Miniprotein binders against q9h3h3. Designs and how they scored, part 1

No score or structure here was measured in a lab: all are predicted.

Target 1, 235 residues: q9h3h3
Amino acid sequence: EDGFTAEHLAAEAMAADMDPWLVFDARTTPATELDAWLAKYPPSQVTRYGDPGSPNSEPVGWIAVYGQGYSPNSGDVQGLQAAWEALQTSGRPITPGTLRQLAITHHVLSGKWLMHLAPGFKLDHAWAGIARAVVEGQLQVAKVSPRAKEGGRQVICVYTDDFTDRLGVLEADSAIRAAGIKCLLTYKPDVYTYLGIYRANRWHLCPTLYESRFQLGGSARGSRVLDRANNVELT
Positions, changes and structure headers below are counted from each chain's first letter, unless a header gives other numbers.
ipSAE, averaged over its two directions, is called F for ESMFold2-Fast, E for ESMFold2 and O for OpenDDE. V2 adds 0.75 times the mean of E and O to 0.25 times the DockQ between the complexes of E and O.
[cut] stands for letters that were removed.

## First folded at step 1 (miniprotein)

Design a1
Amino acid sequence: SPEEIRKEIEELLKKAEELLKEAEKLFKEGDPEKAKELLEEVLKLLEEAIRLAEKLGNEELLKRAEELIERAEELLRKLEELLK
ESMFold2 (binder alone), alone request of step 1: mean pLDDT 87; pTM 0.854

Design a1v
Amino acid sequence: SPEEIRKEIEELLKKAEELLKEAEKLLKEGDPEKAKELLEEVLKLLEEAIRLAEKLTGDPELLKRAEELIERAEELLRKLEELLK
ESMFold2 (binder alone), alone request of step 1: mean pLDDT 81; pTM 0.773

Design a2
Amino acid sequence: DTREELIRKVEELVREIEELVRRAIELAKKGVDPEEIEKLIEEAEKKLREAEELARKAGLPEEVIEEIRKKVEEALKKVREAVEKAS
ESMFold2 (binder alone), alone request of step 1: mean pLDDT 84; pTM 0.809

Design a2v
Amino acid sequence: DTREELIRKVEELVREIEELVRRAIELAKKGDPEEIEKLIEEAEKKLREAEELARKAGNPEEVIEEIRKKVEEALKKVREAVEKAS
ESMFold2 (binder alone), alone request of step 1: mean pLDDT 76; pTM 0.698

Design a3
Amino acid sequence: MDEEEKKRLEEAIKRFEELFKKAKELVEKGAPIEEVLKLWEEAIKIAIEAFKEIGDEELVKRAEESLERFKKLVEELKKKG
ESMFold2 (binder alone), alone request of step 1: mean pLDDT 72; pTM 0.551

Design a3v
Amino acid sequence: MDEEEKKRLEEAIKRFEELFKKAKELVEKGNKEEEVLKLWEEAIKIAIEAFKEIGDEELVKRAEEALERFKKLVEELKKKG
ESMFold2 (binder alone), alone request of step 1: mean pLDDT 67; pTM 0.471

Design a4
Amino acid sequence: TSDEQKRLAEEAIKLSQEALDLMIEAVKNGDLETAIKAGELSIEAAKKAIELAQKAGSEELMKKALEAAERAVEMAKKLYEETK
ESMFold2 (binder alone), alone request of step 1: mean pLDDT 83; pTM 0.774

Design a4v
Amino acid sequence: TSDEQKRLAEEAIKLAQEALDLMIEAVKNGDLETAIKAAELAIEAAKKAIELAQKAGSEELMKKALEAAERAVEMAKKLYEETK
ESMFold2 (binder alone), alone request of step 1: mean pLDDT 82; pTM 0.762

Design a5
Amino acid sequence: DKEKILEELKKRYEEALKLIEEAIKSNDPEKLREAVEKMYELMREAFEKGNFDPEVQKLAEEVFKKAIEALLEHFRKKLEE
ESMFold2 (binder alone), alone request of step 1: mean pLDDT 68; pTM 0.528

Design a5v
Amino acid sequence: DKEKILEELKKRYEEALKLIEEAIKSNDPEKLREAVEKMYELMREAFEKGVDPEVQKLAEEVFKKAIEALLEHFRKKLEE
ESMFold2 (binder alone), alone request of step 1: mean pLDDT 68; pTM 0.521

Design a6
Amino acid sequence: STEEKIEELLKEIEELAKEYEKLIKEALELAKKGDPRVEELLKKAQELFEKIQELLKEVLELALKTNNPELVKKVIELQKKLIEIYEKHIKLVEEARKLS
ESMFold2 (binder alone), alone request of step 1: mean pLDDT 83; pTM 0.790

Design a6v
Amino acid sequence: STEEKIEELLKEIEELAKEYEKLIKEALELAKKGDEEVEELLKKAQELFEKIQELLKEVLELALKTNNPELVKKVIELLKKLIEIYEKAIKLVEEARKLS
ESMFold2 (binder alone), alone request of step 1: mean pLDDT 79; pTM 0.735

Design a7
Amino acid sequence: GDEELEKAIKKVKELVEEAKKLFEEYLKTGDEKLLEEARKLLDEALKIAHKYNLPEVEKEVLKVIAELEKKIYEAKKKLEEL
ESMFold2 (binder alone), alone request of step 1: mean pLDDT 81; pTM 0.743

Design a7v
Amino acid sequence: GDEELEKAIKKVKELVEEAKKLFEEYLKTGDEKLLEEARKLLDEALKIAHKYGDPEVEKEVLKVIAELEKKIYEAKKKLEEL
ESMFold2 (binder alone), alone request of step 1: mean pLDDT 77; pTM 0.696

Design a8
Amino acid sequence: SPEDEIRELVERQIELARRALELAERGNPEEARRLIEEMLRIAEEIVRRTGDERMRELAREAIEEARRLLEEILRELEERG
ESMFold2 (binder alone), alone request of step 1: mean pLDDT 73; pTM 0.615

Design a8v
Amino acid sequence: SPEDEIRELVERQIELARRALELAERGNPEEARRLIEEMLRIAEEIVRRLGDPRMRELAREAIEEARRLLEEILRELEERG
ESMFold2 (binder alone), alone request of step 1: mean pLDDT 71; pTM 0.590

Design a9
Amino acid sequence: SPEDLKEKARKLVEEAVELIHEAAKNNDEKLFEEAVKKLKEAYELAKKSGDKDLERQIEEILRRAEEEFEKIREELKKRS
ESMFold2 (binder alone), alone request of step 1: mean pLDDT 81; pTM 0.760

Design a9v
Amino acid sequence: SPEDLKEKARKLVEEAVELIREAAKKGDEKLFEEAVKKLKEAYELAKKSGDKDLERQIEEILRRAEELFEKIREELKKRS
ESMFold2 (binder alone), alone request of step 1: mean pLDDT 82; pTM 0.773

Design b1
Amino acid sequence: SDEEKLKELLKKAIELAKEALEKGDPETLRKALELLTEAYKIAEKLGNEEVMKEILELIVKVAEKLLELGSKEDAERALKIAEEIAEKIK
ESMFold2 (binder alone), alone request of step 1: mean pLDDT 81; pTM 0.775

Design b10
Amino acid sequence: DTSEQVKELIERARELSEQGNHEEAAKLMLKALELAIQSQDPELIDLVLDTLLELARRSDNPTAREVIREAVELARKLQEEK
ESMFold2 (binder alone), alone request of step 1: mean pLDDT 72; pTM 0.665

Design b10v
Amino acid sequence: DTSEQVKELIERARELSEQGNHEEAAKLMLKALELAIQTGDPELIDLVLDTLLELARRGDPTAREVIREAVELARKLQEEK
ESMFold2 (binder alone), alone request of step 1: mean pLDDT 73; pTM 0.669

Design b1v
Amino acid sequence: SDEEKLKELLKKAIELAKEALEKGDPETLRKALELLTEAYKIAEKLGNEEVMKEILELIVKVAEKLLELGDPEDAERALKIAEEIAEKIK
ESMFold2 (binder alone), alone request of step 1: mean pLDDT 80; pTM 0.769

Design b2
Amino acid sequence: MSLEEKIKELIEKLEKLVEELKKNPSEENVKKVAEELVKVAEELVKLGVDPELIRKALEVAAEALRIAAEQTGNEEVKKLAEEVLELARKALEE
ESMFold2 (binder alone), alone request of step 1: mean pLDDT 76; pTM 0.708

Design b2v
Amino acid sequence: MSLEEKIKELIEKLEKLVEELKKGDEENVKKVAEELVKVAEELVKLGVDPELIRKALEVAAEALRIAAEQTGNEEVKKLAEEVLELARKALEE
ESMFold2 (binder alone), alone request of step 1: mean pLDDT 76; pTM 0.713

Design b3
Amino acid sequence: TPEEVLKRVEELLEEAIRLAREGKKEEAVELLVEAARLAVENNLPPEVWTRIIETAIEIAKELDDPEFLERVARLLEELARRLE
ESMFold2 (binder alone), alone request of step 1: mean pLDDT 81; pTM 0.777

Design b4
Amino acid sequence: DERRELVERAIELAREAVEAIRRGDTETFNRLIEELLRLARETKDPEVLRIALEVISEAIREALERGNEELAERLFEVLERALELFREL
ESMFold2 (binder alone), alone request of step 1: mean pLDDT 78; pTM 0.727

Design b4v
Amino acid sequence: DERRELVERAIELAREAVEAIRRGDTETFKRLIEELLRLARETKDPEVLRIALEVIAEAIREALERGNEELAERLFEVLERALELFREL
ESMFold2 (binder alone), alone request of step 1: mean pLDDT 78; pTM 0.727

Design b5
Amino acid sequence: DIEEEIKKLIDEAIKLIEEAKKLGNDELIKKLIEVAKLLIEAVKKSRDPESIKQALEVLKRIIELAEKTGSEEVKRVAEEVRRELERILKEL
ESMFold2 (binder alone), alone request of step 1: mean pLDDT 79; pTM 0.767

Design b5v
Amino acid sequence: DIEEEIKKLIDEAIKLIEEAKKLGNDELIKKLIEVAKLLIEAVKKTGDPESIKQALEVLKRIIELAEKTGSEEVKRVAEEVRRELERILKEL
ESMFold2 (binder alone), alone request of step 1: mean pLDDT 78; pTM 0.752

Design b6
Amino acid sequence: NPWEEFKKLFEEAMKALEEGDYEKAFELFKKAIEIAIKEGLDPSLIAWAIQQMIEAAKKLGRLEEVKKFLEEVIKKIEELK
ESMFold2 (binder alone), alone request of step 1: mean pLDDT 80; pTM 0.748

Design b6v
Amino acid sequence: NPWEEFKKLFEEAMKALEEGDYEKAFELFKKAIEIAIKEGDPSLIAWAIQQMIEAAKKLGRLEEVKKFLEEVIKKIEELK
ESMFold2 (binder alone), alone request of step 1: mean pLDDT 79; pTM 0.727

Design b7
Amino acid sequence: GPEERLRELVRKLVELAERGAPPEEIVRVAEEIARIALETGNPELVRIAAEAVVEIALRYGVSEETIERIRELVRRVEELS
ESMFold2 (binder alone), alone request of step 1: mean pLDDT 78; pTM 0.745

Design b7v
Amino acid sequence: GPEERLRELVRKLVELAERGDPEEIVRVAEEIARIALETGNPELVRIAAEAVVEIALRYGVSEETIERIRELVRRVEELS
ESMFold2 (binder alone), alone request of step 1: mean pLDDT 67; pTM 0.547

Design b8
Amino acid sequence: DKLEELLKKLEEHVKEALELAKKGKSEEVEKILEEILRITEEAIKLALENPDPELIARVLKLIAEALRLIAELTGDERYLERARELIEKAREILEK
ESMFold2 (binder alone), alone request of step 1: mean pLDDT 68; pTM 0.591

Design b8v
Amino acid sequence: DKLEELLKKLEEHVKEALELAKKGDPEEVEKILEEILRITEEAIKLALETKDPELIARVLKLIAEALRLIAELTGDERYLERARELIEKAREILEK
ESMFold2 (binder alone), alone request of step 1: mean pLDDT 72; pTM 0.604

Design b9
Amino acid sequence: SMEEKIKEIVKEAEELLEKGKPEEALKKLKEVVELLKKSNVDSPEIIKKVLELVREIIKKLIEEGRTDEAIEALLEVLEVIQELIEK
ESMFold2 (binder alone), alone request of step 1: mean pLDDT 79; pTM 0.731

Design b9v
Amino acid sequence: SMEEKIKEIVKEAEELLEKGKPEEALKKLKEVVELLKKSGDPEIIKKVLELVREIIKKLIEEGRTDEAIEALLEVLEVIQELIEK
ESMFold2 (binder alone), alone request of step 1: mean pLDDT 75; pTM 0.648

Design c1
Amino acid sequence: SEEEIKKIVEEAKKLLEKGVSPEEVAKFIAEKLKELGNPELVIKVLEELLKSGLDPEVIKKVAEELLKIYEEQGHEEAAKAIRELLEKLEK
ESMFold2 (binder alone), alone request of step 1: mean pLDDT 82; pTM 0.795

Design c1v
Amino acid sequence: SEEEIKKIVEEAKKLLEKGDPEEVAKFIAEKLKELGNPELVIKVLEELLKSGLDPEVIKKVAEELLKIYEEQGHEEAAKAIRELLEKLEK
ESMFold2 (binder alone), alone request of step 1: mean pLDDT 79; pTM 0.757

Design c2
Amino acid sequence: DPLEEAKKLIEEAIKNKDPEKIREAVELLAKAGDYEGLKEVVRRALESGNEELIRVAIEAIIEAAERTGSPELYRLAIELAEKLL
ESMFold2 (binder alone), alone request of step 1: mean pLDDT 77; pTM 0.717

Design c2v
Amino acid sequence: DPLEEAKKLIEEAIKNKDPEKIREAVELLAKAGDYEGLKEVVRRALESGNEELIRVAIEAIIEAAERTGSPELYRLAIELAEKYGNEEIAKKLEELLK
ESMFold2 (binder alone), alone request of step 1: mean pLDDT 73; pTM 0.676

Design c3
Amino acid sequence: MTEEELERLIEEAKKNPEKAKEIFEELVKKGISPEQALKLLEKLLEEGNPEAAAEFVIKYLKEHGDEELAKKAIEILKKYGYEEEAKRVEEEL
ESMFold2 (binder alone), alone request of step 1: mean pLDDT 75; pTM 0.675

Design c3v
Amino acid sequence: MTEEELERLIEEAKKNPEKAKEIFEELVKKGISPEQALKLLEKLLEEGNPEAAAEFVIKYLKEHGDEELAKKAIEILKKYG
ESMFold2 (binder alone), alone request of step 1: mean pLDDT 65; pTM 0.516

Design c4
Amino acid sequence: DEEKLREIIERAIREGDVETIIKLARELAERGRPELILEVAERAIEAGSPEAIRKIAEIAREHGNDELVERLIRLAEELEKK
ESMFold2 (binder alone), alone request of step 1: mean pLDDT 71; pTM 0.608

Design c4v
Amino acid sequence: DEEKLREIIERAIREGDVETIIKLARELAERGRPELILEVAERAIEAGSPEAIRKIAEIAREHGNDELVERLIRLAEELERRGDEEAARRVEEILRRL
ESMFold2 (binder alone), alone request of step 1: mean pLDDT 66; pTM 0.519

Design c5
Amino acid sequence: SLSPEQIERLIELIRKGDPEAFRELLELLKKLSEEGNKEAIEQFIRVLIELAKEMNDPELLKLAVEIAIELVKQGHEEALRLVAEAAIRIAKEKGDEEFIKKVEELVKK
ESMFold2 (binder alone), alone request of step 1: mean pLDDT 67; pTM 0.543

Design c5v
Amino acid sequence: SLSPEQIERLIELIRKGDPEAFRELLELLKKLSEEGNKEAIEQFIRVLIELAKEMNDPELLKLAVEIAIELVKQGHEEALRLVAEAAIRIAKEKG
ESMFold2 (binder alone), alone request of step 1: mean pLDDT 73; pTM 0.640

Design c6
Amino acid sequence: SPEEIVRELLEKGDFERALEVAIENNDPELVKEVIRRALEEGDVELAVKLAIEAGLPELLLEIAERTGNEELKRIAEELLK
ESMFold2 (binder alone), alone request of step 1: mean pLDDT 78; pTM 0.684

Design c6v
Amino acid sequence: SPEEIVRELLEKGDFERALEVAIEAGDPELVKEVIRRALEEGDVELAVKLAIEAGLPELLLEIAERTGNEELKRIAEELLK
ESMFold2 (binder alone), alone request of step 1: mean pLDDT 77; pTM 0.666

Design f1
Amino acid sequence: SEKVRVEIEFEGDDPEEAKKFAEEVLKRAKELGAKVEVRVEGNKVIIEITGVPEEVKKRFLEEVKKLAEELGVKVTITVEEK
ESMFold2 (binder alone), alone request of step 1: mean pLDDT 71; pTM 0.627

Design f1v
Amino acid sequence: SEKVRVEIEFDDPEEAKKFAEEVLKRAKELGAKVEVRVEGNKVIIEITGVPEEVKKRFLEEVKKLAEELGVKVTITVEEK
ESMFold2 (binder alone), alone request of step 1: mean pLDDT 76; pTM 0.715

Design f2
Amino acid sequence: MKLVIVIVFRGTSPEDAERLAREIEEIARRYGLRVEIRRDGDTLVIVIEGASEEAMRELVERIRELAERFGVEVEIIEGSPEVLELAEKIAREAS
ESMFold2 (binder alone), alone request of step 1: mean pLDDT 70; pTM 0.621

Design f2v
Amino acid sequence: MKLVIVIVFRGTSPEDAERLAREIEEIARRYGLRVEIRRDGDTLVIVIEGASEEAMRELVERIRELAERFGVEVEIIETDDPEVLELAEKIAREAS
ESMFold2 (binder alone), alone request of step 1: mean pLDDT 67; pTM 0.590

Design f3
Amino acid sequence: DRYRITVTVEGLDEELRRRVVEEVRRFAEELGLEVTVEERDGRVTIVIEGPKEAVEKLLKRIAELAKELGFRVTVTIEEL
ESMFold2 (binder alone), alone request of step 1: mean pLDDT 77; pTM 0.701

Design f3v
Amino acid sequence: DRYRITVTVEGLDEELRRRVVEEVRRFAEELGLEVTVEERDGRVTIVIEGLPKEAVEKLLKRIAELAKELGFRVTVTIEEL
ESMFold2 (binder alone), alone request of step 1: mean pLDDT 78; pTM 0.733

Design f4
Amino acid sequence: SEEEKIRELAKKLAEEGKLVIVVRFKGVDPEVIRRLAEELRRLAEERGARVEVRVEGDVVEVVISGVSIEDAEELVRELEKRAKELGIEVEIRVI
ESMFold2 (binder alone), alone request of step 1: mean pLDDT 77; pTM 0.726

Design f4v
Amino acid sequence: SEEEKIRELAKKLAEENPDGLVIVVRFKGVDPEVIRRLAEELRRLAEERGARVEVRVEGDVVEVVISGVSIEDAEELVRELEKRAKELGIEVEIRVI
ESMFold2 (binder alone), alone request of step 1: mean pLDDT 68; pTM 0.570

Design f5
Amino acid sequence: TMRVRITIRIEGVSEEDLKRIVEEAIRVAKELGVKIEVRIERRGDTIEITIEIEGLDPEAVKRLLKRIEELAEEAGAKVEVTITIEE
ESMFold2 (binder alone), alone request of step 1: mean pLDDT 74; pTM 0.657

Design f5v
Amino acid sequence: TMRVRITIRIEGVSEEDLKRIVEEAIRVAKELGGKIEVRIERRGDTIEITIEIEGLDPEAVKRLLKRIEELAEEAGAKVEVTITIEE
ESMFold2 (binder alone), alone request of step 1: mean pLDDT 73; pTM 0.651

Design m1
Amino acid sequence: KTIVIIVRGDPELAEKIAEEARKRGLRVEIKVDGDVVIIVIEGSDEEVIELARELAKKYGSEELLKLVEEVIRRRLEELK
ESMFold2 (binder alone), alone request of step 1: mean pLDDT 68; pTM 0.554

Design m1v
Amino acid sequence: KTIVIIVRGDPELAEKIAEEARKRGLRVEIKVDGDVVIIVIEGSDEEVIELARELAKKYNPDEELLKLVEEVIRRRLEELK
ESMFold2 (binder alone), alone request of step 1: mean pLDDT 66; pTM 0.523

Design r1
Amino acid sequence: KTVIVVVAKTPEVLEEAKRLAEELGAEVIEVRSEEELRKALEELAKRGDVKILIVVSNEEELRKAEELAKKYGIEVEIRVVTDPEEALKKVEELLKRL
ESMFold2 (binder alone), alone request of step 1: mean pLDDT 63; pTM 0.528

Design r1v
Amino acid sequence: KTVIVVVAKTPEVLEEAKRLAEELGAEVIEVRSEEELRKALEELAKRHPDVKILIVVSNEEELARKAEELAKKYGIEVEIRVVTDPEEALKKVEELLKRL
ESMFold2 (binder alone), alone request of step 1: mean pLDDT 62; pTM 0.547

Design r2
Amino acid sequence: SKTVVIVAGSEEAIRKALEIAREEGAKLVVIEVGTTPEEIRELVERAIKEGYDVIIVAGVDEETAKRIKEIVEELAKKYGK
ESMFold2 (binder alone), alone request of step 1: mean pLDDT 57; pTM 0.431

Design r2v
Amino acid sequence: SKTVVIVAGSEEAIRKALEIAREEGAKLVVIRVTDPEEIRELVERAIKEGYDVIIVAGVDEETAKRIKEIVEELAKKYGK
ESMFold2 (binder alone), alone request of step 1: mean pLDDT 61; pTM 0.477

Design r3
Amino acid sequence: GRVVVLVWTRNEELIRRVKEEAERRGLELRVVESLEEAKEIIERLIREKKNVEIVVITTDEEWARKVYEEAKKQGAEVIVIVVSKDPEKAKRIAEELLRL
ESMFold2 (binder alone), alone request of step 1: mean pLDDT 66; pTM 0.562

Design r3v
Amino acid sequence: GRVVVLVWTRNEELIRRVKEEAERRGLELRVVESLEEAKEIIERLIRENPDVEIVVITTDEEWARKVYEEAKKQGAEVIVIVVSKDPEKAKRIAEELLRL
ESMFold2 (binder alone), alone request of step 1: mean pLDDT 70; pTM 0.631

Design t1
Amino acid sequence: TVRIEVRVEHGGRTFEYEYEVSDPEELRRIAEELAERLREEGVDEVEITVEAPDEETAKRLAEIVREIFERAGYKNVEVEVRGNRVRVRAEL
ESMFold2 (binder alone), alone request of step 1: mean pLDDT 73; pTM 0.651

Design t1v
Amino acid sequence: TVRIEVRVEENGRTFEYEYEVSDPEELRRIAEELAERLREEGVDEVEITVEAPDEETAKRLAEIVREIFERAGYKNVEVEVRGNRVRVRAEL
ESMFold2 (binder alone), alone request of step 1: mean pLDDT 70; pTM 0.638

Design t2
Amino acid sequence: DPEEIAKKAEELVRKLLEENPELKEVTVTVEVDGRRYTVTVRREGDKIVVEVEGDDPELVELVRRVAEEIVRRLIEELKK
ESMFold2 (binder alone), alone request of step 1: mean pLDDT 67; pTM 0.535

Design t2v
Amino acid sequence: DPEEIAKKAEELVRKLLEETGAKEVTVTVEVDGRRYTVTVRREGDKIVVEVEGDDPELVELVRRVAEEIVRRLIEELKKEL
ESMFold2 (binder alone), alone request of step 1: mean pLDDT 65; pTM 0.519

Design t3
Amino acid sequence: MKEIRITVTKDTDPEELAKRIVEAFKKGVDRVVIEAEGEEAIEKAVEAAELARRELGPDVEIERIEIRTEDGRTRLIITLRRE
ESMFold2 (binder alone), alone request of step 1: mean pLDDT 82; pTM 0.772

Design t3v
Amino acid sequence: MKEIRITVTKDTDPEELAKRIVEAFKKGVDRVVIEAEGEEAIEKAVEAAELARRELGVEIERIEIRTEDGRTRLIITLRRE
ESMFold2 (binder alone), alone request of step 1: mean pLDDT 81; pTM 0.775

Design t4
Amino acid sequence: SLEEEVRRLAEELARRLLEETGAERVRITIRFPDGREIEIEIERTEDGYRVTVRSNDPRAKELLEKLKEIAERLVKELEK
ESMFold2 (binder alone), alone request of step 1: mean pLDDT 65; pTM 0.493

Design t4v
Amino acid sequence: SLEEEVRRLAEELARRLLEETGAERVRITIRFEDGREIEIEIERTEDGYRVTVRSGDPRAKELLEKLKEIAERLVKELEK
ESMFold2 (binder alone), alone request of step 1: mean pLDDT 60; pTM 0.433

Design t5
Amino acid sequence: EIKLTVTIRTEDGREITLEFTAKSAEEARKLIEEAVEKLAKEGIREITVEIEVPSREEARELAEEARRIAEERGFEIKSIEIEGNKIRIKLE
ESMFold2 (binder alone), alone request of step 1: mean pLDDT 71; pTM 0.619

Design t5v
Amino acid sequence: EIKLTVTIRTEDGREITLEFTAKSAEEARKLIEEAVEKLAKEGIREITVEIEVPSREEARELAEEARRIAEERGFKDIEIEGNKIRIKLE
ESMFold2 (binder alone), alone request of step 1: mean pLDDT 64; pTM 0.520

Design t6
Amino acid sequence: DTVEIEITPGMSVEEIVEKIKEALEKGYKRIRIRVRGEEAARRLLEAIERVRKELGLKVRTEVRREGDEIIIEVEVEKLD
ESMFold2 (binder alone), alone request of step 1: mean pLDDT 75; pTM 0.694

Design t6v
Amino acid sequence: DTVEIEITEDTSVEEIVEKIKEALEKGYKRIRIRVRGEEAARRLLEAIERVRKELGLKVRTEVRREGDEIIIEVEVEKLD
ESMFold2 (binder alone), alone request of step 1: mean pLDDT 72; pTM 0.653

## First folded at step 2 (miniprotein)

Design a1b
Amino acid sequence: SPEEIRKEIEELLKKAEEKLKEAEKKFKEGDPEKAKELLEEVLKLLEEAIRLAEKLGNEELLKRAEELIERAEELLRKLEELLK
ESMFold2 (binder alone), alone request of step 2: mean pLDDT 87; pTM 0.846

Design a1c
Amino acid sequence: SPEEILKEIEELLKKALELLKEAAKLFKEGDPEKAKELLEEVLKLLEEAIRLAEKLGNEELLKRAEELIERAEELLRKLEELLK
ESMFold2 (binder alone), alone request of step 2: mean pLDDT 86; pTM 0.832

Design b1a
Amino acid sequence: SDEEKLKELLKKAIELAKEALEKGDPEKARKALELLEEALKIAEKLGNEEVMKEILELIVKVAEKLLELGSKEDAERALKIAEEIAEKIK
ESMFold2 (binder alone), alone request of step 2: mean pLDDT 82; pTM 0.783

Design b1b
Amino acid sequence: SDEEKLKELLKKAIELAKEALEKGDPETLRKALELLTEAYKIAEKLGNEELLKEILELIVKVAEKLLELGDKELAERALKIAEEIAEKIK
ESMFold2 (binder alone), alone request of step 2: mean pLDDT 78; pTM 0.754

Design b3a
Amino acid sequence: TPEEVLKRVEELLEEAIRLAREGKKEEAVELLVEAARLAVENNLPPEVIKRIIETAIEIAKELDDPEFLERVARLLEELARRLE
ESMFold2 (binder alone), alone request of step 2: mean pLDDT 75; pTM 0.677

Design b5a
Amino acid sequence: DIEEEIKKLIDEAIKLIEEAKKLGNDELIKKLIEVAKLLIEAVKKSRDPEAIKKALEVLVRIIELAEKTGSEEVKRVAEEVRRELERILKEL
ESMFold2 (binder alone), alone request of step 2: mean pLDDT 79; pTM 0.765

Design b5b
Amino acid sequence: DIEEEIKKLIDEAIKLIEEAKKLGNDELIKKLIEVAKLLIEAVKKSRDPESIKQALEVLKRIIELAEKTGSEEVKRLAEEARRALERILKEL
ESMFold2 (binder alone), alone request of step 2: mean pLDDT 80; pTM 0.765

Design b6a
Amino acid sequence: NPWEEFKKLFEEAMKALEEGDYEKAFELFKKAIEIAIKEGLDPELIAKAIKLMIEAAKKLGRLEEVKKFLEEVIKKIEELK
ESMFold2 (binder alone), alone request of step 2: mean pLDDT 80; pTM 0.738

Design b7a
Amino acid sequence: GPEERLRELVRKLVELAERGAPPEEIVRVAEEIARIALETGNPELVRIAAEAVVEIALRYGDEETIERIRELVRRVEELS
ESMFold2 (binder alone), alone request of step 2: mean pLDDT 81; pTM 0.777

Design b9a
Amino acid sequence: SMEEKIKEIVKEAEELLEKGKPEEALKKLKEVVELLKKSGITDPEIIKKVLELVREIIKKLIEEGRTDEAIEALLEVLEVIQELIEK
ESMFold2 (binder alone), alone request of step 2: mean pLDDT 82; pTM 0.760

Design c1a
Amino acid sequence: SEEEIKKIVEEAIKELEKGVSPEEVAKFIAEKLKELGNPELVIKVLEELLKSGLDPEVIKKVAEELLKIYEEQGHEEAAKAIRELLEKLEK
ESMFold2 (binder alone), alone request of step 2: mean pLDDT 82; pTM 0.794

Design c1b
Amino acid sequence: SEEEIKKIVEEAKKLLEKGVSPEEVAKFIAEKLLELGNPELVIKVLEELLKSGLDPEVIKKVAEELLKIYEEQGHEEAAKAIRELLEKLEK
ESMFold2 (binder alone), alone request of step 2: mean pLDDT 81; pTM 0.789

Design c1c
Amino acid sequence: SEEEIKKIVEEAKKLLEKGVSPEEVAKFIAEKLKELGNPELVIKVLEELLKAGLDPEVIAKVAEELLKIYEEQGHEEAAKAIRELLEKLEK
ESMFold2 (binder alone), alone request of step 2: mean pLDDT 81; pTM 0.790

Design c1d
Amino acid sequence: SEEEIKKIVEEAKKLLEKGVSPEEVAKFIAEKLKELGNPELVIKVLEELLKSGLDPEVIKKVAEELLKIYEEKGNEEAAKAIRELLEKLEK
ESMFold2 (binder alone), alone request of step 2: mean pLDDT 81; pTM 0.797

Design c1e
Amino acid sequence: SEEEIKKIVEEAKKLLEKGVSPEEVAKLIAEKLKELGDPELVIKVLEELLKSGLDPEVIKKVAEELLKIYEEQGHEEAAKAIRELLEKLEK
ESMFold2 (binder alone), alone request of step 2: mean pLDDT 81; pTM 0.787

Design c1f
Amino acid sequence: SEEEIKKIVEEALKLLEKGVSPEEVAKFIAEKLKELGNPELVIKVLEELLKAGLDPEVILKVAEELLKILEEQGHEEAAKAIRELLEKLEK
ESMFold2 (binder alone), alone request of step 2: mean pLDDT 79; pTM 0.760

Design c7
Amino acid sequence: DPEEIRRIIEEAIRLLEEGKSPEEVAELIAEELRKRGDPEVVREVLRELLERGVDPELIRLVAEKLIEILREEGREEEAERVEKILEELLK
ESMFold2 (binder alone), alone request of step 2: mean pLDDT 81; pTM 0.787

Design f1a
Amino acid sequence: SEKVRVEIEFDDPEEAKKFAEEVLKRAKELGLKVEVRVEGNKVIIEITGVPEEVAKRFLEEVKKLAEELGVKVTITVEEK
ESMFold2 (binder alone), alone request of step 2: mean pLDDT 74; pTM 0.676

Design f1b
Amino acid sequence: SEKVRVEIEFDDPEEAKKFAEEVLKRAKELGAKVEVRVEGNKVIIEITGDPEKVKKFLEEVKKLAEELGVKVTITVEEKE
ESMFold2 (binder alone), alone request of step 2: mean pLDDT 74; pTM 0.679

Design f1c
Amino acid sequence: SEKVRVEIEFDDPEEAKKLAEEVLKRAKELGVKVEVRVEGNKVIIEITGVPEEVKKRLLEEVKKLAEELGVKVTITVEEK
ESMFold2 (binder alone), alone request of step 2: mean pLDDT 71; pTM 0.627

Design f3a
Amino acid sequence: DRYRITVTVEGLDEELARRVVEEVRRFAEELGLEVTVEVRDGRVTIVIEGLPKEAVEKLLKRIAELAKELGFRVTVTIEEL
ESMFold2 (binder alone), alone request of step 2: mean pLDDT 77; pTM 0.709

Design f3b
Amino acid sequence: DRYRITVTVEGLDEELFRRVVEEVRRFAEELGLEVTVEYRDGRVTIVIEGLPKEAVEKLLKRIAELAKELGFRVTVTIEEL
ESMFold2 (binder alone), alone request of step 2: mean pLDDT 79; pTM 0.733

Design f3c
Amino acid sequence: DRYRITVTVEGLDEELLRRVVEEVRRFAEELGLEVTVEVRDGRVTIVIEGPKEAVEKLLKRIAELAKELGFRVTVTIEEL
ESMFold2 (binder alone), alone request of step 2: mean pLDDT 77; pTM 0.693

Design f3d
Amino acid sequence: DRYRITVTVEGVSEELRRRVVEEARRFAEELGLEVTVEERDGRVTIVIEGLPKEAVEKLLKRIAELAKELGFRVTVTIEEL
ESMFold2 (binder alone), alone request of step 2: mean pLDDT 78; pTM 0.732

Design f3e
Amino acid sequence: DRVRITVTVEGLDEELRRRVVEEVRRIAEELGLEVTVEERDGRVTIVIEGLPKEAVEKLLKRIAELAKELGVRVTVTIEEL
ESMFold2 (binder alone), alone request of step 2: mean pLDDT 77; pTM 0.715

Design f3f
Amino acid sequence: DRYRITVTVDDPELRRRVVEEVRRFAEELGLEVTVEERDGRVTIVIEGLPKEAVEKLLKRIAELAKELGFRVTVTIEELEK
ESMFold2 (binder alone), alone request of step 2: mean pLDDT 73; pTM 0.650

Design f4a
Amino acid sequence: DPEEIKRLAEELAKKGKLVIVVRFKGVDPEVIRRLAEELRRLAEERGARVEVRVEGDVVEVVISGVSIEDAEELVRELEKRAKELGIEVEIRVI
ESMFold2 (binder alone), alone request of step 2: mean pLDDT 76; pTM 0.705

Design f4b
Amino acid sequence: SEEEKIRELAKKLAEEGKLVIVVRFKGVDPEVIRRLAEELRRLAEERGARVEVRVEGDVVEVVISGVSIEDAEELVRELEKRAKELGIEVEIRVIEE
ESMFold2 (binder alone), alone request of step 2: mean pLDDT 69; pTM 0.584

Design f4c
Amino acid sequence: SEEEKIRELAKKLAEEGKLVIVVRFKGVDPEVIRRLAEELRRLAEELGARVEVRVEGDVVEVVISGVSPEDAEELVRELEKLAKELGIEVEIRVI
ESMFold2 (binder alone), alone request of step 2: mean pLDDT 79; pTM 0.753

